VH-VL binders against Interferon-induced protein 44 (IFI44). Designs and how they scored, part 1

Scores and structures below are computed, not measured.

Target 1, 152 residues: Interferon-induced protein 44 (IFI44), of Homo sapiens (Human) (q8tcb0r1to152)
Amino acid sequence: MAVTTRLTWLHEKILQNHFGGKRLSLLYKGSVHGFRNGVLLDRCCNQGPTLTVIYSEDHIIGAYAEESYQEGKYASIILFALQDTKISEWKLGLCTPETLFCCDVTKYNSPTNFQIDGRNRKVIMDLKTMENLGLAQNCTISIQDYEVFRCE
Below, numbering starts at 1 at the first letter of every chain, in headers, positions and changes, except where a header shows other numbers; antibody chains aren't numbered by Kabat.
ipSAE, averaged over its two directions, is called F for ESMFold2-Fast, E for ESMFold2 and O for OpenDDE. V2 adds 0.75 times the mean of E and O to 0.25 times the DockQ between the complexes of E and O.
[cut] stands for letters that were removed.
The coordinates of atoms that the task and the answers printed are left out; those that the model quotes come from them. Centres of patches stay.

## First folded at step 4 (VH-VL)

Design b4
Fold by OpenDDE, look of step 4:
Structure b4 (fold): chain C 152 residues (1-152), chain A 119 residues (1-119), chain B 107 residues (1-107)
Amino acid sequence: as target 1 above (152 residues)
Amino acid sequence: QVQLQESGPGLVKPSETLSLTCTVSGGSISSYYIHWLRQPPGKGLEWIGVIYYSGSTDYNPSLKSRVTISKDTSKSQVSLKLSSVTAADTAVYYCARDYSGWPLYFDYWGQGTLVTVSS
Amino acid sequence: EIVMTQSPPTLSLSPGERVTLSCRASQSVDSNLVWYQQKPGQAPRLLISGASTRATSIPARFSGSGSGTDYTLTISSLQPEDFAVYYCQQYNDWPLTFGQGTKVEIK
């Protein structure tokens, strides 16, 4: 059975246009493949640039990797938030996939600006990141589903 | 406490290959990112490259064609090779640890080793 | 590459004075900025990461601020042990790049 994206046609178009008009190919879907970050990384590494889309009630947020995820390697990461038809962007900078998709905040002894915690179905971000993405400070980002696309 | 120490010849002839070793103690090298940097006398710092715990590497584009970084986990050592050296490669060379994965900073440094390129 | 420019090149001050060092990036580095201190004959020492997060064991008199392309390292009251060269470094994109440094010397 073919796995289909939760993205609407319009949201997909907005994301595609924002990130250079590239084609999105679904690689991973939480509701189908599970919400284990290790499994996500196994499936999504070495797939070229990727777009991770997180669905949270009325919010669509995520991360764009300009280059292929590779185990333990830094990648240039851009965060985004799509509210209705408006997209906001904030560059996270050089970040490893393991730190991005991690539930162990204490592992690296560094401040947490943005983390995707599939296990607990939540996104952790600091107030500054929320502000930069145009999100309310009291906003709780619970993960209803997330998808990872190859973006080429 | 993590300690890094650079070692290698302090003098290299032009056109030859500069070879340095960084010995890491007080921790597992397989858990760290080890970077190489250099500082010409009286000047600022230049990033050379990094070796990840996986063994993968990234290099400064300005040096990529001449640089090779590798590691020997069993010896807890990281190696730097810079080929076709000129006087412009004269510098204090540092190895430094990056542990965070994000943000990227260097919390532990070797004391540095001066390498002079001269005939 | 992102070019980091520090100013002034040299600052002559007396102990107890307030120090303000500037670091400017050729493009936004989105607060992905680190400050180091380097004394003669020594390796750089980490001071600040993420533009404003003080490293472990760094005195409270050191603080970092800024956003976008402009960043500042402040020493509220200069101590004798603070005379050194200070470097900023960005980690927003490859390759990692440093400013040329600001030397804080005793007047």
Scores: ipSAE 0.826, ipTM 0.932, lowest interface PAE 0.5, mean pLDDT 93
Fold by ESMFold2, look of step 4:
Structure b4 (fold): chain C 152 residues (1-152), chain A 119 residues (1-119), chain B 107 residues (1-107)
Amino acid sequence: as target 1 above (152 residues)
Amino acid sequence: QVQLQESGPGLVKPSETLSLTCTVSGGSISSYYIHWLRQPPGKGLEWIGVIYYSGSTDYNPSLKSRVTISKDTSKSQVSLKLSSVTAADTAVYYCARDYSGWPLYFDYWGQGTLVTVSS
Amino acid sequence: EIVMTQSPPTLSLSPGERVTLSCRASQSVDSNLVWYQQKPGQAPRLLISGASTRATSIPARFSGSGSGTDYTLTISSLQPEDFAVYYCQQYNDWPLTFGQGTKVEIK
């Protein structure tokens, strides 16, 4: 059961060039493996650097983890937004995967939160993060699908 | 209520190994992260490293070659060893709690223990 | 490594005065910044996280602001118990680093 990415060839190339030119190998796709962050983490931990790509109606946004996701361990996270051919980024800093992929937004109280909620299919960002990514002022963004790639 | 208490020898000779223990009471060390930090007398703070509840570690690169942090969950203890010490390692040593995830700050600190490196 | 520089090194003030303490990072820390208070012979006390969020039970006279590389701790009306050393810390990247401190002392 071969799984194909929703990324267009052009968007894949732009992301590859921006994040060091590494080959993108699909690890997880929400519409195939289920919209649950637990399934995502089971497939994506201990895979080296990864790129999480989130498809909304008019937005492609995501997160690049510079180190492997590991249970309970901090990784350096770079957020991005891709609009047409323009990429914007914002460094979230040291964050654990449980904080990044959290289904209870009230547990992680911070002015600079970015959270991916696979179960409710939404992304939550604070206003500063939205501005720095060049996004419209909206507290949540709907997830049509999301994918995680190993960066090889 | 969680409490942290540092213990160990207050005097260490140059070139020897500094060994300290952080005892955590009022909770289990399996639910949050313990860091070691130090503060030379009259100076600022330096982060030494962290042990995660899984047992993995991250260390300050400036100390990584000389430092080991380990834990004993049955005794609720986290240990610091710093080898090949010099007078520059004289400091008050603290253990501190980090609530895992984000943001990374220290909400509980031990009282601190002074370690003097002297001949 | 991200170097945190605080200014001034020492500030002599009277109770009731407004004080502003500066913390500058060698590169942007994107509001991943903490402020601590330390009194003589004591461990540091958490004041502010995320550059601007007061910790539990911290009085409203303490406020934090700033962005990018430049951050500020403000005490709106200095009380006798506020004479201490203040440290900033970043958590943007490893290793965690602290400023060298600003001592606020009674004039």
Scores: ipSAE 0.267, ipTM 0.744, lowest interface PAE 4.4, mean pLDDT 85

## First folded at step 8 (VH-VL; from e0 with heavy chain V50I S54T, light chain S31D N92S)

Design g4
Fold by ESMFold2, look of step 8:
Structure g4 (fold): chain C 152 residues (1-152), chain A 119 residues (1-119), chain B 107 residues (1-107)
Amino acid sequence: as target 1 above (152 residues)
Amino acid sequence: QVQLQESGPGLVKPSETLSLTCTVSGFSLSSYYIHWLRQPPGKGLEWIGIIYYTGSTDYNPSLKSRVTISKDTSKSQVSLKLSSVTAADTAVYYCARDYSGWPLYFDYWGQGTLVTVSS
Amino acid sequence: EIVMTQSPPTLSLSPGERVTLSCRASQSVDDNLVWYQQKPGQAPRLLISDASNRATSIPARFSGSGSGTDYTLTISSLQPEDFAVYYCQQYSDWPLTFGQGTKVEIK
């Protein structure tokens, strides 16, 4: 049985136009494959550019990676928020997928300004990043669902 | 105590291969990323490339065809090889440690080693 | 690649003066910016990361600011030990790139 995206056709077209993708192919959906950090990485590494879309009440936020996620390697990450039909973006910059997707405690002691915690179904984000994405200050972002797409 | 030290020949002839070694102490190469950078005399810094703790690499596109970075974790060493050198490759070469998986900055640097390319 | 342009190339100043150094990126780097200090015969030293976060043991007279493409390093009151070359570096994307440096020299 096919896995159906939560992304509306309108929002899909807006994201495709903004990030330059030809087609979005669903790789992972939290409600189907499990809300666990490692499962996402197992499905999404070595897939070329990807778009992670997070659904939380009236918010659609996410991350675009121009390079393939690969074990332990930096990828260039652009964060975004889609409110109505307007996209705001903020470059997280070079970040490893293990840091971005909130994997187990590492030997590094410097947390990122943005993390996607699938296990606890929340987005960890500092106030500067919220403000630059046009989100309300002190907003807690719960993950209702999240999806990762290969950008072809 | 974290330390990095570059070593290698100070003089290299044109068309030969420049080979440098970075010896590290106070941390494990299995847990940290090492970069190579260079600085021509009196000029700014140029990033050469990175070796990840997994042994994978990324290189500056301007040098990619001539550069190889490798490591020997058991000897706590990271090596830089730059082939087909010219006078433009004369620089002080640094190895530097990357602080975590974000933000990307260099918290510890070697002292640098000058390599001169001269006939 | 993201080109980092620093200005001015040289400043001649006296101790006690306020210094403002500029770093401009060819595209937005969104605070993914680092400042280093380099003295003759030495490796660069980390001053500021994430555009405004002072590194350990860096005096409060050093501050970073800016956004998007335009960033500034300020030294509120120059000390004798602050005469050096200053570099900015971006980490928004590969390859990592540095500005050409601003030399702050004694007048």
Scores: ipSAE 0.580, ipTM 0.846, lowest interface PAE 1.7, mean pLDDT 88
Fold by OpenDDE, look of step 8:
Structure g4 (fold): chain C 152 residues (1-152), chain A 119 residues (1-119), chain B 107 residues (1-107)
Amino acid sequence: as target 1 above (152 residues)
Amino acid sequence: QVQLQESGPGLVKPSETLSLTCTVSGFSLSSYYIHWLRQPPGKGLEWIGIIYYTGSTDYNPSLKSRVTISKDTSKSQVSLKLSSVTAADTAVYYCARDYSGWPLYFDYWGQGTLVTVSS
Amino acid sequence: EIVMTQSPPTLSLSPGERVTLSCRASQSVDDNLVWYQQKPGQAPRLLISDASNRATSIPARFSGSGSGTDYTLTISSLQPEDFAVYYCQQYSDWPLTFGQGTKVEIK
């Protein structure tokens, strides 16, 4: 049985158009493959540009990597929020996959402004990041599901 | 105590290869990234490249064709090689530690070593 | 690459004065900006990360602000030990790039 995306046709079209008209190919789905960050990274590294889409109760948010995730390597990351038909962006900047998909912020000497914790099914971001993405909710967002796409 | 120290010849002839070593202490190269930077006398800073804990590297495109960074974790040493040097490569060269997180910044620096390219 | 431009190149001031240093990026860096202080014969020292986050052990008189392409380092009251060159650096994208520096010197 084929794994299908949670994205609606409209949302997929909006995301696709926003990121240069690239094709989205589903690589990973939390509700199917699990919510363990290590498993996600094992499957999604070295897959080219990557779009991570996180589904919460009220929002679709995520991260776009312009290059392949590679173990321990910095990648340019762009955060986004999709509200209805409007997309907002905020550059997270150079970030490693392990930092982005992190469940333990104490591993690093500085707090992160954006953290995807699959294990606990939450996204943690600071108020500044929330504001810049146009989000008016708590700094912690519950993850209903997340998907990772190859974006080429 | 975290320490980084650059070492190598202070004088290199044009067209030769500049070779420097960064010796670190107080931390392991398996847990941190090391960057190389340089600063011509009286000028600003230029980023040269990075070596990750995996041994992978990224370089400044302006120097990529001439630069090689490597490391020996067991010796706590990072190496910089810059080939085909000219007078424009005269600078104080720094190695700096990156805590390998976000945001990216250099929390500890070597004192730097001056390398002069001259005949 | 992202070009960082600092202004002014040199600033001559007396102790106790307020200092405002500017850093402009050729494109938005979305707060992915670091400030360093460098004194003669020394390596740079980290002052501010993430545009406004003061590093450990940095005096409160140092503050960072700004957004988009324009950022500012402020010293509320210049102390004798603050005369130095200040650099901004972006980490929004490769390659890492620095401003050309602003020299704060004694008047």
Scores: ipSAE 0.880, ipTM 0.943, lowest interface PAE 0.5, mean pLDDT 94

## First folded at step 11 (VH-VL; from j1 with light chain S28D D93R)

Design k6
Fold by OpenDDE, look of step 11:
Structure k6 (fold): chain C 152 residues (1-152), chain A 119 residues (1-119), chain B 107 residues (1-107)
Amino acid sequence: as target 1 above (152 residues)
Amino acid sequence: QVQLQESGPGLVKPSETLSLTCTVSGFSLSSYYIHWLRQPPGKGLEWIGIIYYTGSTDYNPSLKSRVTISKDTSKSQVSLKLSSVTAADTAVYYCARDRPGWPLYFDYWGQGTLVTVSS
Amino acid sequence: EIVMTQSPPTLSLSPGERVTLSCRASQDVDDNLVWYQQKPGQAPRLLISDASNRATSIPARFSGSGSGTDYTLTISSLQPEDFAVYYCQQYSRWPLTFGQGTKVEIK
C-alpha cells in the first residue's frame, strides 16, 4: 500500500503557492513511520528544502526549511499556520533540526519558541509565536499526525 | 572560565594568505560552534563563517571563495585562513562562541587580533 | 543578504538621559535580532537576544523592543559606562549581518 498524504488537494495547493510554487514529495509520515524524532531526522536530512506539516484537531501548522536538514547545522526555518485558506507565517530564523524536533526540553539551556515533540505528540510554542501565527492562546496543539515533504 | 583568544601574524602582504588561530578554554569544541568575524578599523562588524561541532562549515558568500575554517577539537583550536588578501582585509579579527540551538547569538568573544595587509 | 541600518550614526548625550537607538532591517526578521555593545579596544558584548531578551548580567536599564523590520534598543538612564558603540545583528537567515553601529558619546 502506497503511503499517501493527509493533505487535501486544496491545502496542498495553498502551501505550494505560498512557498514558491514548489513540488511536494512525501518523505515521512508519523502514522506510518513512527513519531520518533531521531528516525524522522534520519530520513529527512540531506533531502533538500523540506516542509513539515503537522495535523492537529483544528489546525494545520508546520515549518519550512530553506536549506537541507543536516546534523547540527543551522537552517532558516519559517513557521506557518494554515487556517481554512489563510496562511500565517513567522520566521523562526536560523535553527538546527535537533532543536526544532526536540523531545527533551531539558537538553537545551534555553527554551525554543517552537518545538515539535513527536514522541509526546505535541507542539510546544510560546505565546508570542502563537499570536504571530494567529493561534488562540488557549489552543492545545496535539499532534494527530505529521508529514515531512521534500519541497523543490 | 570561558575564554577565546585569537593569535597569528599581525602583518600580511597582499595576495598572501591570512592565517589565524582561535584557542578556547572553559568549554569543548565538540559542544559549541565557533564563528569568525572581523571589523575594519573604525567600521562595523562582518561575519566571516561558522564551524559546527561536527566540523561542517558555512561561510559568508562574499568571502566563501577565499575562506577556510577548520578545527582541532583535541587542541581546542579553530583556524581561519583567508587567501588572496588585499588592503580591504585589514581588520580586527574575532572568534566568538555560539551555543547550539536557538536563538543564535555570540555569548563570548575573543579580544580580537589586528591583521594589517600592507605592501 | 538582509541589510541592517542603524540610526542615528552618532548620538551625543549626557549621563542620566534616555537613549533610543534604532535598527531597521531590509526585510522582516521577525524578532531574530541581537544587540551588542562595544567599547573602544574591546570585543562586542551581548546585550539583547530575540529582540527583547536581556542577556545574563545585563543591567535592567537596557531593553529591546520592536517587530517586523524595526527594532529599538533603549537605555532608560544613560550611565557613564554606557558610552560605546551599539550594533544590531540579524539571524533570520544566512549570512549573518550587522548594522553599521550607533556611537553613543558624551556631550
Scores: ipSAE 0.910, ipTM 0.956, lowest interface PAE 0.4, mean pLDDT 95
Fold by ESMFold2, look of step 12:
Structure k6 (fold): chain C 152 residues (1-152), chain A 119 residues (1-119), chain B 107 residues (1-107)
Amino acid sequence: as target 1 above (152 residues)
Amino acid sequence: QVQLQESGPGLVKPSETLSLTCTVSGFSLSSYYIHWLRQPPGKGLEWIGIIYYTGSTDYNPSLKSRVTISKDTSKSQVSLKLSSVTAADTAVYYCARDRPGWPLYFDYWGQGTLVTVSS
Amino acid sequence: EIVMTQSPPTLSLSPGERVTLSCRASQDVDDNLVWYQQKPGQAPRLLISDASNRATSIPARFSGSGSGTDYTLTISSLQPEDFAVYYCQQYSRWPLTFGQGTKVEIK
């Protein structure tokens, strides 16, 4: 059985045109492969540029990595929020995948202002990042599902 | 007490290879990344490259064809080699420490070592 | 490559004066900006990270501000030990790049 994305056709087109321009190929879906960052990274490392899309109750948010995720290696990260048909972005900058995709045991010591915690199904971000992405005032966003795409 | 110390020959002939060693103490090369940077006399800083704990590297594209960074974790040392040097490579060379993750800045620097490329 | 441009190249000022240093990036760096201080014969010293976050030991007279492409380092009242060269650095993407520096010297 093929794994089906939760992106609508319109949202997929908007994200593709903004970041990729070619095609989005699904690599990982939390509800299928498990809500664990280790599984995500196992499937998504060494894949070239990738797009992580996070589905929350009132939000679609995520991160674009301009280089392959590789163990311990910096990649240039652009955060985004998609609301209706508008996309907002904020550059996180050079960040390692282990810091971006935080394990529960390490999250309290992470220096990032944006963390994806698959185990606890939440995104942690500070108020500055939320404001620059045009998001409402909550500090923690729940993960209903998240997906990672290769940008081909 | 965190320390970084650059060492190596202060004079290198044109076309030869510049070789420097950064010796670290007070922290583990398994947990922190080391970068090399340089500063020509009276000029600004140029980033040369980074070595990751895995042994992988990233280099400034302007120097990539001539630079190699390597490490020996058991000796707490990181090495820089720059081949085919010219007078333009005369600079103070620094190693600097990076706590992996985000944000990327250098919290500790070596004192620097001047390398002069001259006949 | 993101080019970092600092202005002015040199400021000649007296102790007690307020100084403002400019750093402009060739594209948005979204607060991925660091300020360093460097005195002759010394390594750079971290002042400010993430555009505005003062390092632990740095006196409150140092402050960073700005957004997007335009960033500012302010010293509210110059002390004798503050006469030095100041550099900005971006970490938005590889390669890391620095401005050419602003020298703050005694008038």
Scores: ipSAE 0.704, ipTM 0.880, lowest interface PAE 1.2, mean pLDDT 89

## First folded at step 13 (VH-VL; from m2 with light chain S92T)

Design n2
Fold by ESMFold2, look of step 14:
Structure n2 (fold): chain C 152 residues (1-152), chain A 119 residues (1-119), chain B 107 residues (1-107)
Amino acid sequence: as target 1 above (152 residues)
Amino acid sequence: QVQLQESGPGLVKPSETLSLTCTVSGFSLSSYYIHWLRQPPGKGLEWIGIIYYTGSTDYNPSLKSRVTISKDTSKSQVSLKLSSVTAADTAVYYCARDRPGWPLYFDYWGQGTLVTVSS
Amino acid sequence: EIVMTQSPPTLSLSPGERVTLSCRASQSVDDNLVWYQQKPGQAPRLLISDASNRATSIPARFSGSGSGTDYTLTISSLQPEDFAVYYCQQYTRWPLTFGQGTKVEIK
């Protein structure tokens, strides 16, 4: 079965114009491939720059990785929020895929400002990051679905 | 007790290869990342590169054509090789530990070793 | 790559004075910024991470602030052991880059 994106044409164009690139190629969709970070990373590592798009009730948010996700290797991460047609961004900086998608902060003694918890279908974000993305304070961010695209 | 110690020749001739070793103790190279940095006398710091626990590397583009970082986990050692050196490569060289995760900063440094490039 | 510029290059001050050091980035680093202290003959020492988070055992007189491209390190009351060179570093993207340093010396 063919897998189709939840992105609208308008939102796709806005993201392409903002992050640059000729084409977004769908690599992973949580509702199709399973809400598991292992499956996501297996499909999305070594793909060059990628765009992760998270669909919530009132929000489209996500992360752009400038370099390939690779096991244990830093990639430059730019967070974004798309509200109506306005896009806000906040540079998370050099981050490994394990940190971005891992919830075990105590093992590494390394709290982060932003984590994608596919297992529990939520985004964990501190108040500073919410504010800088233009999101409401104490906003609960649930994952209705999320998708990862290769940026060509 | 976490320790890093750089070692190598203090003097290297121009056009030759600079080789340094970072010997670590108190932690495993299978769990941490090691960076190399340098500081010319009286100048600021320059990042050279990183070796990850997987053995993968990233290098400063300004040096990438001349630099190789490698490791020997069984000896708890990380090596730096910089080829075709000139006087501009005279510096104190440091290895530094990076804890996996975020944020990226160096929690432990070696004492540094001065390498002079001169005839 | 992101160029980090520190000012002033040198400050000559007496113990007890308040010190403000500037670090400017050529692109926004969005708090992905650290400060180090380096005393003569020693390796750098971590002071502050994430622009404002004081490292373990760093005295409260050290504080970091700023946003976007403009960051500052403040020492509220300079102590004799604080005479050193101070560096900022960004970790937004490769390559990691440092400012050229601000030397704080005794007047």
Scores: ipSAE 0.637, ipTM 0.873, lowest interface PAE 1.7, mean pLDDT 88
Fold by OpenDDE, look of step 13:
Structure n2 (fold): chain C 152 residues (1-152), chain A 119 residues (1-119), chain B 107 residues (1-107)
Amino acid sequence: as target 1 above (152 residues)
Amino acid sequence: QVQLQESGPGLVKPSETLSLTCTVSGFSLSSYYIHWLRQPPGKGLEWIGIIYYTGSTDYNPSLKSRVTISKDTSKSQVSLKLSSVTAADTAVYYCARDRPGWPLYFDYWGQGTLVTVSS
Amino acid sequence: EIVMTQSPPTLSLSPGERVTLSCRASQSVDDNLVWYQQKPGQAPRLLISDASNRATSIPARFSGSGSGTDYTLTISSLQPEDFAVYYCQQYTRWPLTFGQGTKVEIK
């Protein structure tokens, strides 16, 4: 049973072109592997740059990490929103991905402006982040699925 | 209270290895990141590298081949080694604290220690 | 690396005056910018993070603004203790980089 991406050919092409023309290899899929962020991060360890794609009813959003994930280490993260054929991005900057995925609230002093909550199947972001990504909704986005791609 | 203090020889000969220690108090190295930075006299700041609470490190590419950062959590000490020094490495060296997560900034600094490279 | 350029190199002012310091990045840093103050013989002190977030215990006269590549540190009314060198720093990506600093000196 091969796991296939939810991305259409067009969306994949758009994402690839936007993030340097790298090949996307599906590494993780929530609907197949579960929506536990800890498990997701474990699978991403030492996989090189990764693209996390979150599917909601009305949006495709996500985060590109320029560095390979390792526990506690900073990665340069770029947030994006794909609406039809238009991509908007916002550089979150150097961030510990654990904070992004709400894995250990006690270990980190401040939440990011973009949080992926797999357990509750929602993404939380502040108004500034939504504005920067061109999103015109409330600060909570329901997650239908999410995928992580290795970018090489 | 949070404190950081750099220590080490103030004079190093060319081609030798610069070795400094950052001693911290008021917090645990298992919970924070420590950065090393330097500032040549009368000039700006340069980031050297970071050591994470896991012991992993990242370095400035301009110095990576010569830099080693390590730590002893039990002693609350972080070490910096810079090999093959030249006069260009003369600077005040700082260690600074950084919180895991986001955003990144240095909330506490050591007083800095001047290291002069001279024959 | 992202190059940070500050201007002017030196600014001579009198107490009470408004101060505007510029920091420009070679590429967009999307508010991933920090401002530090450094006095002679001292380590830098954190002033502003995330481009506009004033650090704890920093007086309200200090404020940060800007977007994209262009950022500004403003001192609404310069106090005697504010004469120092100010640095901007980006944390968008490795390596961390600083501007060359702006010296605010007494006229």
Scores: ipSAE 0.928, ipTM 0.967, lowest interface PAE 0.4, mean pLDDT 95

